VHH binders against o26223. Designs and how they scored, part 236

Target 1, 191 residues: o26223
Amino acid sequence: MKLLWTSQHIKVTVHIDGKVSKMDVLEAIKTRRSIRKYQDREVPEELIDKILDAAMCGPSAVDERPWHFIVVRNREMLEKIPEVHPYGAMVKDAPVAIIVCCDSSLEKIPGFWVQDCSIASQNILLAAHSLGLGAVWTGVYPLEDRVEGIRRLFSIPEHVIPFSVIPLGYPAENPGTRDLFDPDRIHLEKW
Key: E = the ipSAE of ESMFold2; O = the ipSAE of OpenDDE; V2 = 0.75 times the mean of E and O plus 0.25 times the DockQ between their complexes.

## First folded at step 14 (VHH; framework vhh_7nfr_2)

Design P154
Fold by ESMFold2-Fast, scan of step 14:
Structure P154 (fold): chain B 191 residues (1-191), chain A 124 residues (1-124)
Amino acid sequence: as target 1 above (191 residues)
Amino acid sequence: QVQLQESGGGLVQPGGSLRLSCAASGFTFSRYWMSWVRQAPGEGREWVSSISYSGGWTSYADSVKGRFTIARDNVKNTLYLLMDSLKSDDTAVYYCAKHIYSSKPKTQDAFDYWGQGTQVTVSS
C-alpha cells in the first residue's frame, strides 16, 4: 500500500474549500502515464461502468461503433494472459482488465475498426486516469499469436477480434512528468 | 506481390460435385479471412462463402447453404470450396478473394486481391 501515490491523485480533484472538482481535460491528457504497478485494492464496479461509458463515446467511422468489451476480474484468468501475451506480465497483478474487441459484423467500412478500437482504448486510459486509477494499453492486434491466444482464453468467436488488453487499478507507482512538446514537428501552411 | 490462383473448375451434370482450390502466395495467408465470389453470365459478382483465418468460423450465402463447404489449409496456403448437389444456377466463374482485414465482409469493397477465376458449368 503506497499512501503517497493515492493522495497525489486525490489532490487533483479537490478544491481549496474541500469541494471535489474535476481534472481539466488538457491536464488529464498531458499527465496520463502508463501504469504497470497496482495496489492490492479492488476497483468498484461503478468506476468500471464510468470508464466503459467513456469508451463508447468515442467517434467511429460511419458511426459503426464496432467495439465490445470483456471485463476480467477472475484471478485465474488474469494469471493466464501473460502466457499468451509476452508484454502483459503486469496483468496478473492487476485487480481488473478490460479486453477491447471488434465485432466484425458491426463493421460498415473495411479496416476502420482498428482506428475505432484505438479510440475506445485511449478513452479507457484517459477515463481511468481522471478517476484516480492507472492503466496501460497492451497490444493484441495485429499480432496473430496474441489474437488467437486471447480468443482461446475467453471463448471469443472468430468473427470478433480482440484488439487490446488494458489492466487497471489504483496506481502503486508515479513515473513522473514528460515534456513531449516538439515545435519542429509542426509545419505552418506547408511542409 | 500477392497472387491467388484458382483451379478445379469444369463441366458437370446437375447433381454432380466439384472441388475448387485456390493457391495463395505473397502474403501471410494464415492471418486473413478468405472468400469465394462467383459471377454468372450477364450478372454481377455474388458472394458465396467466407472462412476466418483459423478456419473456426465460416459463412455461406443462402443459395449454397447445405451444399457447399469452404475449407483452408494454412500449412499449404490453400483455400478450398467443396461443391455438392450442383444446380444449373451454380454456373459461374468462381473467384478466390483476399479480405482487406481479418473481418466478415459481404461487400465487394472488402477485398483487395482477386484471382483470375475458374469456370464452373452445370448443364445437361
Scores: ipSAE 0.000, ipTM 0.118, lowest interface PAE 17.7, mean pLDDT 84

Design P155
Fold by ESMFold2-Fast, scan of step 14:
Structure P155 (fold): chain B 191 residues (1-191), chain A 124 residues (1-124)
Amino acid sequence: as target 1 above (191 residues)
Amino acid sequence: QVQLQESGGGLVQPGGSLRLSCAASGFTFSRYWMSWVRQAPGEGREWVSSISYSGGWTSYADSVKGRFTIARDNVKNTLYLLMDSLKSDDTAVYYCAKHIYSYKPKTQDAFDIWGQGTQVTVSS
């Protein structure tokens, strides 16, 4: 969207390498939407590296950091994901997908890996949005058929649990933002 | 034509140093992770080191950590391996290899383009 009387604001984030335009944290959180339609355009590896760096910066229970990531760019492999994930139809049209996994051998406290991998997944979504990309979290765990389907498709070892599949790309849709603030869900001092 | 060409190998004494180069052509070098893989006489291929497309991430086999440094020049389409404190066990043919995927693979079999190799011999 442009208006004839409104000039486009040029936002510049000053770095040693002169990088331009970054979203602040609150803006990123409030404006991120699930994106399921992607441009026929490759995502540069530099952006994937930045997204994965952000994913690994999340807090984890007892600092166990059990997450591992599979980056899928192969078109044939992306086209097979909907066969094992019923709500993953959009993945076949994405230029890349990230599979978030838990390596159970790294787990220090039972059960908290779900929260750890959820944090990593959300950081992927926020980082992608902040970099001008669109993404969507498609659930794998705790649905046994999806877990085993993804495991077989990507040769994931038995001690590793696939948690989510996140297709990413330049967005080909703009669903707009939502007003989700509900003060009735906030209790002061006691329930 | 897609091609990788290694150079810089040779004979060196234990404790010595060598610098290997790999010239890449026919593909967008700056978009791919690159690796060095070696093969000792009578042995299988052993992964040595990998570098991300930007050079921001590097990884090394435990056998070479602290002794080897991998680097790249995306303007010159050239991959490097600086080898310090060489041991007799480092004797091998060293191959430059392009990753089949744009990201770091877990196995040697994830490479689609290989150079011809350059011989490194560490002996007194």
Scores: ipSAE 0.000, ipTM 0.156, lowest interface PAE 16.1, mean pLDDT 84

Design P156
Fold by ESMFold2-Fast, scan of step 14:
Structure P156 (fold): chain B 191 residues (1-191), chain A 124 residues (1-124)
Amino acid sequence: as target 1 above (191 residues)
Amino acid sequence: QVQLQESGGGLVQPGGSLRLSCAASGFTFSRYWMSWVRQAPGEGREWVSSISYSGTWTSYADSVKGRFTIARDNVKNTLYLLMDSLKSDDTAVYYCAKHIYSSKPKTQDAFDYWGQGTQVTVSS
């Protein structure tokens, strides 16, 4: 073999600066908001690792776990995302973005990968929020033009489907939380 | 413009040590993963080691694990490769390479810029 790309990923001991406030699961769910304005501040790789660990812990149909993730920090690449995703303008201002993908070769039951990748995307949002970061889900699938644009931009093979682009960073905005509980949407035993 | 300039190569005895340096300019060095890739005479390119943008994460080819250490100084915009217990098989031109993405390389085209290389010769 001319190129040996098989290697062990080694974590180096590092002190992570930051106030990781402990919030319970319900508080995290209820206070998470879409964040589209970010500080000009780098997100430590250790936090990205924790977020992706949380993403992979989601349930999937027949435990197929079809997700793959592309972590984008390259400023030139982040600046090109709005060209193929017209509502992703905020991505160019984020220090990092995660592209959630489905590897169709890992799919055991046709069609359930959409639910699997939705769960992974939501876990990214919640994990980011719990770690003091802000993020927003920008939709890619099922819009064919966005799927193909993102695929071309990141050299994604044809058996892999880009599902969402999630920019994240330290928040530069603090939108208030909402009381969204609506008991009229809850039906007991029958409609 | 992006520039990567290697130095520190030379002739060394088997079992010896060398420190390679790569001075980077023309981009925000602290935001990119960096790698060392080598090419032995008559061979193709072999990936040696990678380091994350912060220096927190490192990875090594099986052939150099335990002998080489990759490091970086984001204040000086410099990448290092500390090479211990050098073997004749380590003889190669060593290239500093900038990743396209802030991630571990997956293919030969994972890099957008390469330095000119520095020759390392391990012989008695």
Scores: ipSAE 0.000, ipTM 0.147, lowest interface PAE 14.7, mean pLDDT 84

Design P157
Fold by ESMFold2-Fast, scan of step 14:
Structure P157 (fold): chain B 191 residues (1-191), chain A 124 residues (1-124)
Amino acid sequence: as target 1 above (191 residues)
Amino acid sequence: QVQLQESGGGLVQPGGSLRLSCAASGFKFSRYWMSWVRQAPGEGREWVSSISYTGGWTSYADSVKGRFTIARDNVKNTLYLLMDSLKSDDTAVYYCAKHIYSSKPKTQDAFDYWGQGTQVTVSS
């Protein structure tokens, strides 16, 4: 038995399904894939708490940290998301989804909340992956119809903007590996 | 409207077997976790077993583990409870319950709809 995702430089110990596993940060980043098929297995509340803790640790412009999160486990509510999000069909198949929101009253510098919420969304994806879960980012902002649809569906106040919907669960698919390194996109000293 | 209709209860001797059925209608049965919950005379409701929407995950109360099997047929929109090695302590009204969440129930508030119940009596 070999640990295929350990790094020779950095090791992180994670408990997955009651067993000790190891994955370094670079391996987590490189092996995370969008997961759209989920087991109908419960995701423990403790794992959601760890994921949201990681989401809130992201850098934010002028430390405004405008993010709020809605955790959706209600089956009827998950079934309604595809009605307001055309590309969110997989959400109804997930045991849980996280809606990443921006509270505009917390914004200190106009417009940077988009970057803040993008960082929070990516941290959710990476944290979920590191804990043995699969997730996918489905876009809400800046599509006005999706923003308003999600807001009405979840009773989100006018000063709060829904940014992304991230379904997650134990993966029921295993996408192949990707080799995305492209040296033609790297310029030394100048363009 | 949501309807849950239990059947299959009755009088049985200790050590006997029964199969309970719950016919579901008015909702997308294949999308919900389902449970069996029982209530013995003079007692509160006790969770017995849960099954995930595909049937891939099941859970049981310690009192019935190894004796009861929960199953579902998503084509027929029917939930089952196969009860083996029945004991006098299994005497109760058995209710079919629809989950609000895709999870094992923490409280009785985890269910939004209940059936009428079916009586199981285990006696010599």
Scores: ipSAE 0.052, ipTM 0.581, lowest interface PAE 6.9, mean pLDDT 87

Design P158
Fold by ESMFold2-Fast, scan of step 14:
Structure P158 (fold): chain B 191 residues (1-191), chain A 124 residues (1-124)
Amino acid sequence: as target 1 above (191 residues)
Amino acid sequence: QVQLQESGGGLVQPGGSLRLSCAASGFTFSRYWMSWVRQAPGEGREWVSSISYSGGWTSYADSVKGRFTIARDNVKNTLYLLMDSLKSDDTAVYYCAKHIYSSKPKYQDAFDYWGQGTQVTVSS
C-alpha cells in the first residue's frame, strides 16, 4: 500500500488490487505468445516491479547474476529505438520497454552471461504473460550495430552490454494457439 | 579452448620502438576487454594498458602514457601494443590478458586467461 523508493530509478508500491494469478506454470509457458500490438494504456509500476523480481529469480552460472535493467517509459526515447534496432518497430507503440543488460564487472565465468541474460529475458516474458500483459523479445546482442546503437541511445557504459529490448503492454492482439511439440527432436538414452 | 599468443618482443636500444601482437582464439574476441600486463625481473605484475570491446575506449598506466598505444583488430582477432620511446624500465615479459571486467583492471582479479608472454629487453 505504501509507496517506497527502492532505488534511484524505481518506486515500489506495496499494494496492488489483484487482477493477477489464474495461470499455472505450464499454462503460462505453453500459451505465451510474442505480442507486438499494445493498448494505449499505462502499465502500473507494481506490475513492472513483479516482472523484474521474477527476472532476477532465474538461475545463473556460479550465481553471478550479471543482469541490470533499464525501464523506459518516455515516449520520445521509445520512438528512437527503431532507429537503432531495425526489427524493433513495435517498441515505439509500447507504453514501456525493459532493456536487459549485462554488467561485465559482475561476470564470474566467461561467456555464461549470455545464458544468464537469456533466462532473465524469458522470465520477463513469462511473468508479463502471467500478469495479463503481452511482450516480445527483440534481440540486441550479439549484433554489433544494435549493441552500440542502444548503448549510445541510453548512455550505457562500455562495461555494460545491452542484451535485449522487451516492449510490453496490455495486448491488442491474440495470435492464437501454436502446436510446437515435435517428438522427432526427442532422443531416448542416446542420439 | 581459449588461446592467447603474443609475438613481436625482442632486444631494442633505448629510444627504440616495438610492436607487440596477440593472436586470440577460442572466444568471441570482439565482446571482451583486452589488456597488456608486464612483469619485470624480480617484480610483481604491472598493468600497462586496456582496450574496450569496440576499441573506442583505452586506458594506460601513468608510466607509459604518451609512449604506448593499444589497438585491436576485431576482424583478425588480434590485440596490439605499439611501444615508442622505449626506456630500460620497460624491460619485462609482456602478457596479453583477456579481461572479465571493464575499465582499469586490478591485477589478477580482472583476468581469466593469459598468454605465454613475450620478452622485451631495452638495453644498449
Scores: ipSAE 0.000, ipTM 0.086, lowest interface PAE 21.1, mean pLDDT 83

Design P159
Fold by ESMFold2-Fast, scan of step 14:
Structure P159 (fold): chain B 191 residues (1-191), chain A 124 residues (1-124)
Amino acid sequence: as target 1 above (191 residues)
Amino acid sequence: QVQLQESGGGLVQPGGSLRLSCAASGFTFSRYWMSWVRQAPGEGREWVSSISYSGGWKSYADSVKGRFTIARDNVKNTLYLLMDSLKSDDTAVYYCAKHIYSSKPKTQDEFDIWGQGTQVTVSS
């Protein structure tokens, strides 16, 4: 198929460890790592726009697309996130963070918004990596103290649920690539 | 072990007040949205009020807005309904119910645990 041939030649140019690299989608998925140390460099708005475009391209249950995003660049606000998120200490050191939210008024089928927002979060991580940035998913929902803390800090309305906080920036660490393929987790025809 | 137990119902005169309580056990109460649902004699179940897991979001049926207040105590694992300016139309069995989803319920099937109910009678 011409469509399959075209997809096999999709390449993305990224900046990794100060170098320009080319990777396809499978390579991006395999080499993405959680990054918690960032360079003291601004992330251009253009890259954030590209990441958010990618986030909104995810599939969602009954095409409900319930996600909303808050982009946080204010240093004072970033420094307050660890006060309400115990495992979010790295956020204060990031140049920017994206908060993935669910607008419950957009929900068409109950409960699937968690899966929808998970897909959006993963797309942010992959898009950031493909653009030479590093990011990490820090969990908010379903941990009540974190949900309430983030809601109050960013004036999030009651019908909107903060799902994840994703700090991102140019990486200041290189944890290396993991080989995670495990054929023992694949079952043919039956368990 | 999973249980919701209502209390505080009774006979009250029109214009009076009652405070209903619902004691939760066997699950992590603070993680779930909770509702009050009532059933009047000869009628179907009517949603009354909901509260989010933190208490930060509350909603009320139009029939009770301004008269009823929903509240929760996550340390005591207890849900409350404070009922003021009671009317004869408020006569019903009141149930507390645990939500399956963290949202305002669209149907009664979105509750997985129900209490036994407490009778509220408003008459002279």
Scores: ipSAE 0.000, ipTM 0.108, lowest interface PAE 18.9, mean pLDDT 85

Design P16 (at its last fold request DockQ between E and O 0.35; V2 from the best seeds 0.00; counts 0 for: pae E 2.6 > 2)
Fold by OpenDDE, fold request of step 16:
Order: sequence, then structure tokens, then C-alpha cells
Structure P16 (fold): chain B 191 residues (1-191), chain A 124 residues (1-124)
Amino acid sequence: as target 1 above (191 residues)
Amino acid sequence: QVQLQESGGGLVQPGGSLRLSCAASGFKFSRYWMSWVRQAPGEGREWVSSISWKGGWTYYADSVKGRFTIARDNVKNTLYLLMDSLKSDDTAVYYCAKHIYSSKPKTQDEFDYWGQGTQVTVSS
């Protein structure tokens, strides 16, 4: 009985042909979905750099730019995030996550930091999508338990507020596109 | 406690084959990338191969590409290195290493745990 070791050479043709398909901005916005399943594939540092660059291009109140970013690649830390973030289960399955934070000492006008960090977070999502990555916004602020959990886990100073955790990876799901246009939410001239 | 234990090393002739194993314990093996690293006498540590946590991605040093195959069994918590067409230059202590990150390693500092190693000697 000749045990034919069929070495199935899974030719993982890593088409690293990084042909970043040029996606226009409207396409990126309209086709972006929350991705919660990821491949066991690494995310190149170059892509993270591009994403972070995009994150910092958003407007902020009086140009205060209060945002900071923690890039988390440590597998042990990624595995711990769901312990303090009940809706962050997918984070442990991503090869990388970005934590968006606000440095309150940079705030010029009180309260606008939430908008600023939201814009940064959304830019991360759009940039990721345009680069062929999947991501999801997992909210931290304003839930105190999550804020304090993330703060403790990453030794974030008291004057810095964790705002969102965004896992990133190559998508292992395709949820399809959604038509979210609702004309009933549009009011002309008055309510 | 994290433990990595290599086995399967030995003396082989040029052109021969070996299968190395690394038994992992003390951590969730299936959640981490793993690598083989070797050290020849008088030389520094050389990265040999890496595998993703699910085994979907493998990487090889140019020196072993086409000859070595990295694999893993996450049920058995075991990492493997199939070594074919062995050469004298493959003589080294082979180490199993646990990744800190989910990526191909760039430096030796990207490993947090190592096995004791297994000796591979290729000699006529």
C-alpha cells in the first residue's frame, strides 16, 4: 500500500500585485462596509502609514488636531482588547488595530474633540477600504467602562481619552453594498 | 508557562530529508504566527521560515525556498519543518520561535519565546 503523499502544493499565489485599484472617493464612501472577519494575512506597514496619513488629513475645530493614534500589532494585546470591550470581539482576529485617542490638552474649544476624532476614525475606515483592507469602528467613548478599560490596558494618561478601536485586516467576508439613502431624512428649507 | 520543544534533528547525508517538529504548550498556539530560525556554528541566527496562525500564509528564506516546507497542526499544537534536498550549508541548530506580531518577522526581537533547538547536521 504505497501511501501516495499527495503534496497538495497549495500555491497560495500571493498576488502581491499591489494594484491598489484606484477607487474614487464616492465609491469608497458608498461601498465601505464594516468588516469583522479577517484573513490570517499580514498588513504591510506601508498601508498603515497611508491610513494614518489619511487620518490626520481631516478637519478639526480651529485646527486643534487633538488626535493621537496607538497602532497595536502585539498579538497578546489584541487578544486582551475584547476583555474590556464587549463588542470588540473581532479585534482579536485582526492582525492590527488602531486606537484613536484625544489629547485633551490640545483641545482649544471644549467638546469638539469628539467630532475631530470621529472624522479621523472615519478617514481610517475609508482609507483602509480604498487600500483593499477591511475595518470596523468599535466605539469606546463615551462608555466609561470601555474608556477606562482601554486606558488601563494601554497605560493611557488621564488627560488622553481613548475614543475608538479600529481593527484592520484583509477581509475574510464580503457583506455586499447597502443603499442607505433615505429621502425622508432630507428636509428642504425647513423641517 | 510557554514551552516550545523541537525534535527531529539528526545526521543526514547531502540530498537527504528531515522532518522537524516543535511541540507548543502554555499558550493558544493557533492564535500566533510561528517561525523556524537556525544558527550555524560561528554564525548569527538566520530566519528560515514563517507560517501564519491559520496556516494560510507561508514565508521562506531564499536559501531554503523550494526545498523546505513549513506546516502546522493547530489541533496538535505542533509546528513542522519538512526539509528536502539538504545541503551542508543547512547544518545548524534549528529553533522554533513564537511571534509577537501577525507578520513576517523583520528582526529577532519579534519573537518572545524560543525552543531549546534541535541539531541538524548535513555531512557526507
Scores: ipSAE 0.890, ipTM 0.944, lowest interface PAE 0.4, mean pLDDT 93
Fold by ESMFold2, fold request of step 16:
Structure P16 (fold): chain B 191 residues (1-191), chain A 124 residues (1-124)
Amino acid sequence: as target 1 above (191 residues)
Amino acid sequence: QVQLQESGGGLVQPGGSLRLSCAASGFKFSRYWMSWVRQAPGEGREWVSSISWKGGWTYYADSVKGRFTIARDNVKNTLYLLMDSLKSDDTAVYYCAKHIYSSKPKTQDEFDYWGQGTQVTVSS
């Protein structure tokens, strides 16, 4: 039971406080809300792995899959994000954030990477929700100052475009469900 | 510049109690998880306890569960370890450590700053 620690490694008994949730896909889509307040509870690595697996399941233009993900857990780096991303203030309150990026060298159809990375970003939000986490998509692209700020902060190379920053954590708020169905937005056969 | 200063160690009999304190400065203490880590003579460093930045989540090594209590005061920027029912096996230098991440530590590379330690000796 006594965990000994050498110069390079500490051995610990890991206690995972996560809860497993089983949710229908339509329910997940309808009940997911942007969450901007998080518990000071850790998010286990395996949940992030599941979320990124889901992110990569998205379709992409000509199957180009241009996405790359930066997982940010470093507290100091999370505290710095709002300095270059003013609408990302809640990022400093999260235990982890995911930066969704496009590697432009992987594009096969120029300009569709925005749709591709948007799909990956939404999959992150839905997967997080299904795992009992809260998340919010904070926009980086196409705002030039945010793109350059995030690129500089995380040493992102010139051919890689930061698209979004998504903080995640166990929710500390419940904004409730909305009824957003609007039949006037549905057009049959033509506009 | 980050500074962590432990105090409150000393000589105590088995079954006794001590309260360790760690005064923190040079960083936003309330934004970081904190830990106590100890090193017994002739041994490597052993994780003892961790606390989340608001104190809502606490974790303990099996060897100290039920006997030690980690706490923090984010107004005074101070971390505490309340040690009860002390045993000779608790004899060690106790270090205050600042987390890089908001998680229970797996390796000592997950701490970026350490105090100089305070000696706890449990002896008849």
Scores: ipSAE 0.542, ipTM 0.835, lowest interface PAE 2.6, mean pLDDT 90
Fold by ESMFold2-Fast, scan of step 14:
Structure P16 (fold): chain B 191 residues (1-191), chain A 124 residues (1-124)
Amino acid sequence: as target 1 above (191 residues)
Amino acid sequence: QVQLQESGGGLVQPGGSLRLSCAASGFKFSRYWMSWVRQAPGEGREWVSSISWKGGWTYYADSVKGRFTIARDNVKNTLYLLMDSLKSDDTAVYYCAKHIYSSKPKTQDEFDYWGQGTQVTVSS
């Protein structure tokens, strides 16, 4: 990986399967899309390691960093996720998924672990996109049936809360970008 | 229950060709990477080739690259190994193996099911 400075932007160069790709931060944020169709191609462990490193770099309330991650590559386990997650049908079609969890024993300030795990989840999506992969956030918390189902399926202890399931792979779809800027949602000084 | 049944082995002369088949049942064949693994008399298991679940990606051991072709038919739930330019050191029992992960295997422990094997003998 190579970092380049310009007058306005940081340019990051990443090596992916012998190829070089680069994307500035704003472009990555604006062009990231939910990807639910994946190639049957292997995702290297080195890319998963980079994604998890990025996930752990997120800000967290009073630096509690309560996140833990389960990397699921086992095909039978991936096939079982849709049985406990009604909107996770695409997980079975991915070569790998990451389950973002909160270890409540690491929590220093009540309730902020939800924001902490949301930040980690978004960083996974952005990091995956920057590395040429596609991913989608499928929600687990706060839906009790999904939390309990994922906990049972992956033998997650009671003090740990599964937050999200994020399937990842090389994209087999290319959705267009969105123009979401709405100046009516910006208020100067007061409402 | 999961079953993998190999066929197509036999006796062949050096330079000859064989086509091995593996009939799969008891699991969603189209969802799994599959491999061929061989074992020569008195030796350990040697990975030969792997194929991704849609057939878009294939991998070969250096010893067979350019001579063997792995293929699959997801409608028939069948894995194939097309062997060309056979050599005496290709003599082995050939096993069909189901992957646990969607990746090229690092060890034999990354397969959860194996077939019974089919004998390939390359001689005279």
Scores: ipSAE 0.589, ipTM 0.835, lowest interface PAE 2.0, mean pLDDT 89
ESMFold2, look of step 15: ipSAE 0.473; ipTM 0.808
ESMFold2 (binder alone), look of step 15: mean pLDDT 82; pTM 0.835
OpenDDE, look of step 15: ipSAE 0.878; ipTM 0.937
ESMFold2, fold request of step 16: ipSAE 0.489, 0.536; ipTM 0.806, 0.831
ESMFold2 (binder alone), fold request of step 16: mean pLDDT 82, 82, 82; pTM 0.836, 0.834, 0.840
OpenDDE, fold request of step 16: ipSAE 0.889, 0.888; ipTM 0.945, 0.944

Design P160
Fold by ESMFold2-Fast, scan of step 14:
Structure P160 (fold): chain B 191 residues (1-191), chain A 124 residues (1-124)
Amino acid sequence: as target 1 above (191 residues)
Amino acid sequence: QVQLQESGGGLVQPGGSLRLSCAASGFKFSRYWMSWVRQAPGEGREWVSSISYSGGWTSYADSVKGRFTIARDNVKNTLYLLMDSLKSDDTAVYYCAKHIYASKPKTQDAFDYWGQGTQVTVSS
């Protein structure tokens, strides 16, 4: 028996720098790496739109879909992010960053917005990778100083919680492959 | 490239024995559960037997329990099915199947790769 969700049947064809490339889902998941060095090159609006479309396709608890996104291209604003996010130094060198936010007024199940925004963040990383871009998830929530710093910097309302800052661009580094499969973390039937 | 290649089938009389082999390549064989699945002419696929990645656990369909033995050699990347006391009802194409995850599904709907199959005919 073959199921429709298997990697052998699910193939994604994307345009990368004008070329057509095929990357199946498992290849995308296994080869995605955090990218912190970017080319001095603009990311087209069409690619950002595709990434955000993919971000909004993630599952969410009781279909609450609490995510909102801020797209930051302004150089002065990107340069201020490291001042309120100590591990966000690479953001100032990126051509664009996406801030993933939760609108708490859309929350239907207490606490699950963290999972919802995590799913949206991972979809941004995978979609960027599939389109020939590099990205990295820099954490904001649950660190209160970072949450309030980002809120003040981007005029985010009190009922909206900044969750992650994801700089992205064309990669200027190519980290090697990783073998992360660990069978000792797989338990059969019981712990 | 995952490849599974069965061998050892053939024609045998009722009460006879056969040993099927499956040579595996293109994945970390020692980390996956493996199964044998068969399909008789005009019938659907029937799960026959499964073995854990270590060989420490095995399971069998009621129709073959006590007659068939599943085994593996993780050094040679080979799966085996030792078939004793064969019956006419065992006539089928036998497929080697790789599980989707490094876990313990017992059913055919948990497999992502199948071999080409090897014909077993119990007749006369």
Scores: ipSAE 0.000, ipTM 0.081, lowest interface PAE 22.4, mean pLDDT 83

Design P17
Fold by ESMFold2-Fast, scan of step 14:
Structure P17 (fold): chain B 191 residues (1-191), chain A 124 residues (1-124)
Amino acid sequence: as target 1 above (191 residues)
Amino acid sequence: QVQLQESGGGLVQPGGSLRLSCAASGFKFSRYWMSWVRQAPGEGREWVSSISYSYGWTYYADSVKGRFTIARDNVKNTLYLLMDSLKSDDTAVYYCAKHIYSYKPKTQDEFDYWGQGTQVTVSS
């Protein structure tokens, strides 16, 4: 939080290098929750652009970066998603959704596109949370009926695989955070 | 011993239909992507279609999209290619190929086993 002050007849614009998030990385990771209820508020395009920039910054096997994204704001299209995704009912109530896709023609190492798209999906969730938005990952791959349903709805080519549908909006719920640390899952130097 | 044996080729008139089969043995067919690849006289190999093993995802070359359908029967260990609206340019030897990797192939080196091929001739 910083107040900027200018004085005298000289107009001075103070340039502060870099945007600083008010939530540190560990706090963002530990406090992010799946949000399924959204306010009736539009998400500005600038925030979507920041979220997608963060999604593309994920590590990718052999730097193949096979991800493509579809941004859906059309209410009629959002309302059709639950017809092909039974656990995606909340998508119809969201102001926007991002569909994370893999372009298989960009894949350089077999099978790692799932990890690449998982990383991109998680970065979307964390970036949304850091910007005061809520989001939830709804699974598409590896369920064949959901993959084909989403493909048909959005005219996705055969060589592109829809991976996840992530509705986003300003949260209308505030679930408590969880303490999930389990030391029994940590093994030192051998199983 | 891995074996891939194609059948169902033959002479057909333009606009006709054929069904190719590939009988697979010697490996767990239900665990591998499979493809059809063709070779016209005097030309190189052209990838035609692929099918995944778990979800039945299908991929097609632009030259055959809308006319050919790839299918598999994991109980019978058999791969199929259903060819409709055949054109003279579809004349080729059609090969069944087993994938090394679980995705659409980029080169012929991504197959580890090939069948002997079945001849398809489209002529009036």
Scores: ipSAE 0.000, ipTM 0.112, lowest interface PAE 17.9, mean pLDDT 84

